# VH-VL binders against LON peptidase N-terminal domain and RING finger protein 1 (LONRF1): the designs that were tried, part 33

Target 1, 211 residues: LON peptidase N-terminal domain and RING finger protein 1 (LONRF1), of Homo sapiens (Human) (q17rb8r558to768)
Amino acid sequence: TAELSHLTKNVPIFVCTMAYPTVPCPLHVFEPRYRLMIRRSIQTGTKQFGMCVSDTQNSFADYGCMLQIRNVHFLPDGRSVVDTVGGKRFRVLKRGMKDGYCTADIEYLEDVKVENEDEIKNLRELHDLVYSQACSWFQNLRDRFRSQILQHFGSMPEREENLQAAPNGPAWCWWLLAVLPVDPRYQLSVLSMKSLKERLTKIQHILTYFS
Below, E stands for the ipSAE of ESMFold2; O stands for the ipSAE of ESMFold2 at other seeds; V2 stands for 0.75 times the mean of E and O plus 0.25 times the DockQ between their complexes.

## First folded at step 14 (VH-VL; framework fv_umesolerbart)

Design m_h16r (from k_h28k with heavy chain S31R; at its last look DockQ between E and O 0.77; V2 from the best seeds 0.77)
Fold by ESMFold2 at other seeds, look of step 14:
Structure m_h16r (fold): chain C 211 residues (1-211), chain A 123 residues (1-123), chain B 107 residues (1-107)
Amino acid sequence: as target 1 above (211 residues)
Amino acid sequence: EVQLVESGGDLVQPGGSLRLSCAASGFTFSRYSMHWVRQAPGKGLEWVSFISSSGSNKYYADSVKGRFTISRDNAKKSLYLQMTSLRAEDTAVYYCAREGYVPGDRTEWFDPWGQGTLVTVSS
Amino acid sequence: EIVMTQSPATLSVSPGERATLSCRASQSVSSNLAWYQQKPGQAPRRLIYGASTRATGIPARFSGSGSGTEFTLTISSLQSEDFAIYYCQQYNYWPLTFGGGTKVEIK
């Protein structure tokens, strides 16, 4: 497990939408504060910032995902398209503010690996069942919705041989959460989970609701 | 199976130094934030210090800031509290505590706690 | 710093009766409130987190309620093992803070 301890204090936070590991998150940036924030991340070489949704009680949610900047495209109307992809998940420890944009001290999140032989078998069985349910859901969508998802997000990532190799678990789980029309509270709950079993169980419940 | 065991409590002079240790077992230590909490004899509980799971963020109560240093060794599943410039007011049982886990919510509650180790600061 | 005030300091209750313990925060801590039980010579034991969620293995006679600034721990039918000191703790703000405790004694 690799920890990015160097970017854990006063991390710049873009308060906008839900982001997930491995999922592209294109942004349209026009606000001066966020233009400044992104410029600073490029100039310092970190090329990343945190993404959190807004919160009714606080300025932003207690959980988020780091975005890695891949490219910046300027538009004639003064907006910029910032190509990003989701990286590590985090929880917010303390909130701050810098030059009009939010900041946070954060703790990165990684899954706790299951090592017991019987638990690994049960995890594999659950994974295969939920993956099949996700595939069935996607194949049974109306053509218009399926086409929109493919255009915006691409195809569902293939299942992975080692379910626990990545610190955030299988990529297809995050792809699915990005395309499913669920409430932000449930999205945040799943984002924050350190257990692949919990994540798969929650995804299964969501898929059953939309079946 | 989940267990925290403190050690290193002792009698020390005012101005002295002491290092407390906490050995963790039965859970993936590197995935949990950890705390020290103390209790003076016959008194209530006081939060002392926090360290994030990677060790990159550390917070301290104002009463100990600048004198105490929290640290961890994830390979050895151990938490430490280095205490310096000790005062009579630091006399307490010191507990190590594992921070909680609950999806989507704040987690700064404690389960489990260690058995505690007594630090006495007296001339 | 958020001050947590527990009342009463001591509560005398007969076995089988109901105990009601209060905890007040100096400003809103939302539902970020935990309750602990501590017996002499022992470490605290977590009873409740999130103001109202019972920890695994805690008997159903323990219940928590409240949000914002006012919180209550209720023990619906006291057992002999329940005579102890109870602490509330907020975790909405740094530093984390505890109440002064309520000692539940046999009457």
Scores: ipSAE 0.768, ipTM 0.889, lowest interface PAE 1.2, mean pLDDT 92
Fold by ESMFold2, look of step 14:
Structure m_h16r (fold): chain C 211 residues (1-211), chain A 123 residues (1-123), chain B 107 residues (1-107)
Amino acid sequence: as target 1 above (211 residues)
Amino acid sequence: EVQLVESGGDLVQPGGSLRLSCAASGFTFSRYSMHWVRQAPGKGLEWVSFISSSGSNKYYADSVKGRFTISRDNAKKSLYLQMTSLRAEDTAVYYCAREGYVPGDRTEWFDPWGQGTLVTVSS
Amino acid sequence: EIVMTQSPATLSVSPGERATLSCRASQSVSSNLAWYQQKPGQAPRRLIYGASTRATGIPARFSGSGSGTEFTLTISSLQSEDFAIYYCQQYNYWPLTFGGGTKVEIK
C-alpha cells in the first residue's frame, strides 16, 4: 500500500515549471513546503509527484506531468537536489491543499491510437515531415544555442519505429517542446492532447513560427 | 459513429435497487471520463455522477451519495450505475454522457448523450 | 454548489426574429459554461462550450457570450426547428450544475 504505482487522489503538486514525459527535470528544492513534500514522497515509497506551471486564476494549470524521483541529495542546510524524469501526463480534476503545498485529484492522459491503415500512413507522412522540420531547426541553430540545449537537455531522441507504441507518443516531440522558447500556453495545449496527429500539427505550427 | 445506449430502466418500488448500463461504441472508451445525468418527467437536467477514464476517481451529487455507485468496464466499453434505496424523487430518464475533449481547457461538458432509460419509482 | 438561473422561463418568438436567452451563475464560473438544446422526446444536444465556442455542426445563427456570472445565448434568425428547451451548464466547480431551462416557443 506504501508503493502507489497509480496515484490519482490528493496527488502532491510541485508548482514551478512545465514538465514533459521522458524529459529530465532536475530540481533544487529550497522552500519548506516542497522539502516536506519531497521527504514524504520518499518516506512513503511513492517517489513521485505532479509538476504543474502556475496559473493566475487557479494557482496551477489544469494539466501537468508526473515526475519520477531518480535520486535525492539532502544538503546539511535542509535544501534538496532532486533528479527527476517526466512520466505520465495528467488532467487536474479537483484542487486541494496539504500542509502548505498543493494537491490534486487527477486523470492520466494517453493517446488514442489510430487503427485505419490509410490514416496510419498519413500519420507516418506527417510525422516524418515534422521530424525533418525539427531536425532542420536544430541543425540551423547557431553553435552557442545548440551547445546550450545539448548541455541542459541532451541530444534529440531518435525517431521511433512504432509511432504509437508509447502512450504519450514519440519522445522527440516532448524533447522539442522542452527546448523551444515557446509560450507556456502552447506547451500546455500540446501536453493535453490525446492525438498524435494534433500534437504533430501544433508542433509544425510552432516550428513555422520560429522559421 | 460515436454512440451511447442506456439500458436497465424499470419500474421499482421505493427502497428497491436497479443497475443501469450504458454501452459505448465508435470511440476509445478507456480514454474518456463518463457521467450520468438525469431528468425527472417535465423537469430540468440534474448531474448525477462522474467517473474518470481509469475508474479511479468518482464524484456524486449530494442527492445520491451513499445510494448510487458509478462504475465502468473498459474492456467491455460499458458504464454502470448501481442504484439502491431508491426513492420516488429518483424517478427520471437517466442519460449516460461522454465528457468532452478540448486541448488546454476544462472539459466537463457532455457530448454525446445516450437516448436515456426511464427509471420509475412508485409503490 | 453553484446555482444557475435562466431567464426568461418561456420565450415566444416569431420565425426569423432574434431570440436572447440569459443564464446567471451564483458566483464566477469564468468561461466554463456550456449550452444545450433539447427537443421533446430527445436527448440534449450541445450547442456551445467555453461560453462562446460553437460545437461542430451547429449553425452560425447560434452564438454564446459572457464570462464570470452573466451569459447569453442568441439565436439570430430563429428557424422552425429551433423550438426547444435550452439549458446552460457550468463546469467550473463540482458538482456540475444546470440552469432550469428556457423554453423557446415559435409564435
Scores: ipSAE 0.770, ipTM 0.889, lowest interface PAE 1.2, mean pLDDT 92
ESMFold2 (binder alone), look of step 14: mean pLDDT 94; pTM 0.955

Design m_h23n (from k_h28k with heavy chain S53N; at its last look DockQ between E and O 0.93; V2 from the best seeds 0.85)
Fold by ESMFold2 at other seeds, look of step 16:
Structure m_h23n (fold): chain C 211 residues (1-211), chain A 123 residues (1-123), chain B 107 residues (1-107)
Amino acid sequence: as target 1 above (211 residues)
Amino acid sequence: EVQLVESGGDLVQPGGSLRLSCAASGFTFSSYSMHWVRQAPGKGLEWVSFISNSGSNKYYADSVKGRFTISRDNAKKSLYLQMTSLRAEDTAVYYCAREGYVPGDRTEWFDPWGQGTLVTVSS
Amino acid sequence: EIVMTQSPATLSVSPGERATLSCRASQSVSSNLAWYQQKPGQAPRRLIYGASTRATGIPARFSGSGSGTEFTLTISSLQSEDFAIYYCQQYNYWPLTFGGGTKVEIK
């Protein structure tokens, strides 16, 4: 219903790992509080919860990604296997608690589209350059690392014709961030960006570091 | 050029009502959270209210909670403050302020500010 | 609610000298602190955010430092245009709160 599409207050937060738009996030859940949280999400029909990494200062990070539940298997030993995929990115406004698990008021983030024809041209040029750098990095990895990535994450998503069609930008950017061994601070910085140009520029810097 | 222009400030009696408006230009209004901040004559700054980018979350200072309502119209690039049950201590210049943007960090600082609109509450 | 205390209330400084403004929070606000400059009859202008990050277009003579509960704004060589009131503002907790201001005057 319309109520389910307006989830921004007291959003249940799973504090565990980085999640990214379009990227699968399989979870293995044992803690009773999170089993309760997930069961509630299914029973109420929302089938979503926020994912944030932990933060030593604030319990969890100021930015995260909603996870959409695709499938849940509740095991007899009390564990839950939850198949999810990343959806909308968000900023944490205010933190709360419910029945042992974290909650947050949030605002969703989307890329701001550039409209100027010259800026669109420059963005395309930057995108194609950074995409080429990402492909080169992936092809030049040691064979064992490349094989591990392919087994767990699949191939890098294809270039997209319309760079600004999706509210979170090209899927390959998120795939790359998921597979790179990058400091959480850089991951959170990119997750929070409202500009594809900023994201591509940061990715380029990261790739240069690994060159 | 990013601009915020407040309007609607006036002289009103205690218990009265007033609606402030803020017109935004030069940026994608719908992608920013917005605030009202006030300054009583000869005094310091006081944060009044917050509204998230979509309008789905709203926060208020205790001094105005239950009396003021913040709202926005993203299609019209406008921010509003509906004020009711006005008191003498609400007398101030009211500033419209855009929340900041810094990837990875908290953003609840203000840039730019509007020029302000004066609200005077007296009998 | 976090109380922000600025000192001194008034600071008299000659042009070319260093000004040091203090801002103290009633509990830790991490580095979530901003500084603003306000001249008579004008809206505030952002100088610093994140305790120490200078906003675009702000001269290098302005610098911010500190974290937790103690913060400082330093103007290394005061210019004639720097005489104004300066406010600190924390954004770690709701409600957002400002200090009472420090007026920087020409000696």
Scores: ipSAE 0.854, ipTM 0.925, lowest interface PAE 0.8, mean pLDDT 92
Fold by ESMFold2, look of step 14:
Structure m_h23n (fold): chain C 211 residues (1-211), chain A 123 residues (1-123), chain B 107 residues (1-107)
Amino acid sequence: as target 1 above (211 residues)
Amino acid sequence: EVQLVESGGDLVQPGGSLRLSCAASGFTFSSYSMHWVRQAPGKGLEWVSFISNSGSNKYYADSVKGRFTISRDNAKKSLYLQMTSLRAEDTAVYYCAREGYVPGDRTEWFDPWGQGTLVTVSS
Amino acid sequence: EIVMTQSPATLSVSPGERATLSCRASQSVSSNLAWYQQKPGQAPRRLIYGASTRATGIPARFSGSGSGTEFTLTISSLQSEDFAIYYCQQYNYWPLTFGGGTKVEIK
């Protein structure tokens, strides 16, 4: 069972959109190849697959996020409504194909914890500053945009007491990236970061652009 | 500072076995993929093997498949290369190399390299 | 497997002059190319990654260019410490492969 939760070789890849840790990713699945892929994940008990955006050079991007299947509803017309949530981030090592859908060998990414006391203090200061900027940005949105975000993504996650407890860092960072209208290049770059400081710095730059 | 130190190079007869080690320090070892690269005397560089950060994926050059096994111990911050069925053409300096890190891009370049350890296979 | 061909094999250059090194891939490697410098008895040192990005601490006189199959390393004003062997390496496909090297010698 442990092996089912830590897939790294020939991982099924859904090539569609950007997914983020902790963020829901509802899918409408209609292509026969992806219907097969989803059915296999359920039947084998793995209940997960990788999500990557497409790439003009390599079919799909070099970084992605695992999606955990929460629920699936098969429709009479052959489509599926799949309720997923983002899990671990990964880097693509080698690409493959199985029965019409993409696969990959991957390695999982997680944040490197800062252990130096001065650096932890600086990280907390940066975090609180950027969190405040994100809150201000959200509060200053026009009502129609704020309502759309709340409807599709829910409220911004609360500040976390331990910034480095989760392997992917604070959930609010990923929520913010999911709702911000950012260049795909920035989305992929931030997804791949192993440093919370680096991620917060990039989020700060993005927020400054929209202020 | 980031440092890689290889050890275990020796003179070995053809068909023999040898285990190389690489001790890492100055970085979070478990966060990086690692490689072995070799250089025969007076020759160029040849990539030998790859191991992912957790050790779950391993790749080998065709010239060493089935004879060499890469492994790592993240608790000991150590990388290993178990070499068996050694041949004269395996004679080289073997370098331990850390894979790169660049957000959003491919990372299969090497920085830093260790100092190297010499393996000589001769009858 | 991707064959990387470097030319020339040896380049004789006077200090202060410009050196241009060529690296050719047998098929496109996009911009997934690195350059290394190696001096006698030493491990290689990374100069360039992503075809054109200088590594931290590498002097501005080193520049890389190219994409696809054709790549160039330029040293704009050779210093005494730059006389070494230079290798290119592609990382677009497994197995990773190096060029045969270009030795830059004092003329």
Scores: ipSAE 0.858, ipTM 0.927, lowest interface PAE 0.8, mean pLDDT 92
ESMFold2 (binder alone), look of step 14: mean pLDDT 94; pTM 0.958
ESMFold2 at other seeds, look of step 14: ipSAE 0.814; ipTM 0.909
ESMFold2, look of step 15: ipSAE 0.817; ipTM 0.913
ESMFold2 (binder alone), look of step 15: mean pLDDT 94; pTM 0.958
ESMFold2 at other seeds, look of step 15: ipSAE 0.826; ipTM 0.913
ESMFold2, look of step 16: ipSAE 0.833; ipTM 0.915
ESMFold2 (binder alone), look of step 16: mean pLDDT 94; pTM 0.958
ESMFold2, look of step 17: ipSAE 0.786; ipTM 0.902
ESMFold2 (binder alone), look of step 17: mean pLDDT 94; pTM 0.956
ESMFold2 at other seeds, look of step 17: ipSAE 0.854; ipTM 0.924

Design m_h26t (from k_h28k with heavy chain S56T; at its last look DockQ between E and O 0.90; V2 from the best seeds 0.83)
Fold by ESMFold2, look of step 14:
Structure m_h26t (fold): chain C 211 residues (1-211), chain A 123 residues (1-123), chain B 107 residues (1-107)
Amino acid sequence: as target 1 above (211 residues)
Amino acid sequence: EVQLVESGGDLVQPGGSLRLSCAASGFTFSSYSMHWVRQAPGKGLEWVSFISSSGTNKYYADSVKGRFTISRDNAKKSLYLQMTSLRAEDTAVYYCAREGYVPGDRTEWFDPWGQGTLVTVSS
Amino acid sequence: EIVMTQSPATLSVSPGERATLSCRASQSVSSNLAWYQQKPGQAPRRLIYGASTRATGIPARFSGSGSGTEFTLTISSLQSEDFAIYYCQQYNYWPLTFGGGTKVEIK
């Protein structure tokens, strides 16, 4: 719809946690302001809102991820159970407020494709190396931790044939960042990257730390 | 090699109109937000206008709001500034500028700048 | 919105000496502050962003410091090519605003 294609002005912002493209983000919503925000999103048909972590100097971080509402259940006690999944990443341009909840003008982010043949080859080599490292890390986890990840987040997404087909890069990268215990500032840096190579090198660094 | 080249500066009368263009090369134009910044003769720098990478958000300095319109054509790698109701105080060199990129931080600094195009408004 | 005040307006310095340029914001801009150099007839050139991060290709003699409302650009040993006008710019709030400039000229 036109609303979905132009959702870059006064976008409602849920200030809570880190969200990533393709990663489920289940929410239990109890604050009246956010219940109102979500109800409006459903009533207008947009079925989306932005997710940002809080910021000590601003009301919320300069980067975030859109959440797409898959299902919502309004409870009689005033809570809402909201099933969402991460969509497009964004940069905050300008902050606002509406009826107690934050809003923002935003700029969507997507990866810049590498076109040079030598660079594409190098990117494939790096991807395959880091993907193998991620698989090894996951298989070498203690059984309890691996089971908890599988139950909560599901299996690691399949590697993709075309690394640059999706505007956010391979889904397994985002899944891995969601399950790893990484500092929020580092998470925000990775979320904001427009380079798959830079993202893969940061993931490699993180995996080396945990091995 | 990143390059920005402005054109369209001219001598116009007060109340007149003028359209500035900026041709971009050497980078993925559609991935960057863009700005216009002006400098009156013998004066400092003044930010004029902003347009987001997709073109969906546009901001203007109060001094030009309602009179100037920023736009872009990502297929042609071009940035535009349509100026109307021009005043003497709009006389300046107009620069197009690419907004920065740095993961995790705010990016509203400028690199590179174009060479500028002179707009003179006088009767 | 945010008024950026640079001082001094003009700084007369001999080559090889240290130059210290001041920039003050009317309210906190955190570390969202850039510095530019401009020579006559030329576009500005970015020196510093994030208050203290030197841009690629900028000589090490340029350094930036400060946060909040008070910022400094230091040129540790001024070279002949450094005589120019220097501008600070905040990017914490819209509209983006520049200081009035500091002209660094040969003594």
Scores: ipSAE 0.813, ipTM 0.906, lowest interface PAE 1.0, mean pLDDT 92
Fold by ESMFold2 at other seeds, look of step 14:
Structure m_h26t (fold): chain C 211 residues (1-211), chain A 123 residues (1-123), chain B 107 residues (1-107)
Amino acid sequence: as target 1 above (211 residues)
Amino acid sequence: EVQLVESGGDLVQPGGSLRLSCAASGFTFSSYSMHWVRQAPGKGLEWVSFISSSGTNKYYADSVKGRFTISRDNAKKSLYLQMTSLRAEDTAVYYCAREGYVPGDRTEWFDPWGQGTLVTVSS
Amino acid sequence: EIVMTQSPATLSVSPGERATLSCRASQSVSSNLAWYQQKPGQAPRRLIYGASTRATGIPARFSGSGSGTEFTLTISSLQSEDFAIYYCQQYNYWPLTFGGGTKVEIK
């Protein structure tokens, strides 16, 4: 059922918050339209829907992240607790509606691999520098904030041996973006990047601002 | 250097068929959405068709819907336009165009363009 | 479908003078507007995207402004090589649409 897991047309969209690949995104759902949307995703077996932040002109942003449903728990008060984790990033091509919830045709985004040996070396050097800066930032947080991050997001993912093995690049980059208190515009910009160098450079800028 | 080269333009009779090709080089073809844009002689530009980077989404101008089919072969770095039921109004230079890339923004602008291939539909 | 209306159809301008080209959308396209230059016998060249951002390698004399329904391309000091047809294009809605063009003639 691989085609059910690779949706690109009329993808159901939850309009709420920023999601990132590999990052947990727990949801409390009470609106009938979103309860219907989630029920349908389970019944069809896809167990996926897109997550986009709202947009003043177009109802939702032009970029988002697929969420994989891990678990659904129904509460007596009419809410559902939905455990999800981020999957593939996407660009919105065309917007639609179905039974009160948003839909979209989408294009999945993947990093463009660097093949030049000098550029690969430079990329590794940049990655190691920015990873070290991220670790230092996290270690220097006040205990209350560090504990909150650990509770909601878990620990920072370990550095990866092959920086370009995964289509979205290193998981720690997405974890960091999820926990950093940055403007949504910057978050959307980084989410949409197809260059690991661009992403690392932007993260370095953000970390320098907080140092 | 990024390059797009169209081929396959020809003189064809009304009701005929023709297949255009576009060869891409100098960039990661599979990472970009692609378009066809046409220009009738002495006239302005008209968007014709779109195909997403994976090929799973395709859009067409109403004037060609049902008659033209866009496709791509990412392994061969090639874009195609299959045209059928051709009409005199389809006479134009057909441009292959790469869609843009700008983090965070909409990208449906074109850079680069190929130099075009002429399709003439005439009795 | 979004109709893009360009004015004037033809603009005659002496070298060194300012040229102002207008593009109007039938409904708001936000800032999702591009400008292209097309010289005789050539493919179009992108000048501006996002209504106001110059493409790499485009001379500073070209500037774009506007949002919503009204857009302007300004050439601050027209050069002889700027003789061309200029097109605006919206990319906020499908289908993508172009204006009819403004022909800039150098006198």
Scores: ipSAE 0.799, ipTM 0.899, lowest interface PAE 1.1, mean pLDDT 92
ESMFold2 (binder alone), look of step 14: mean pLDDT 94; pTM 0.957

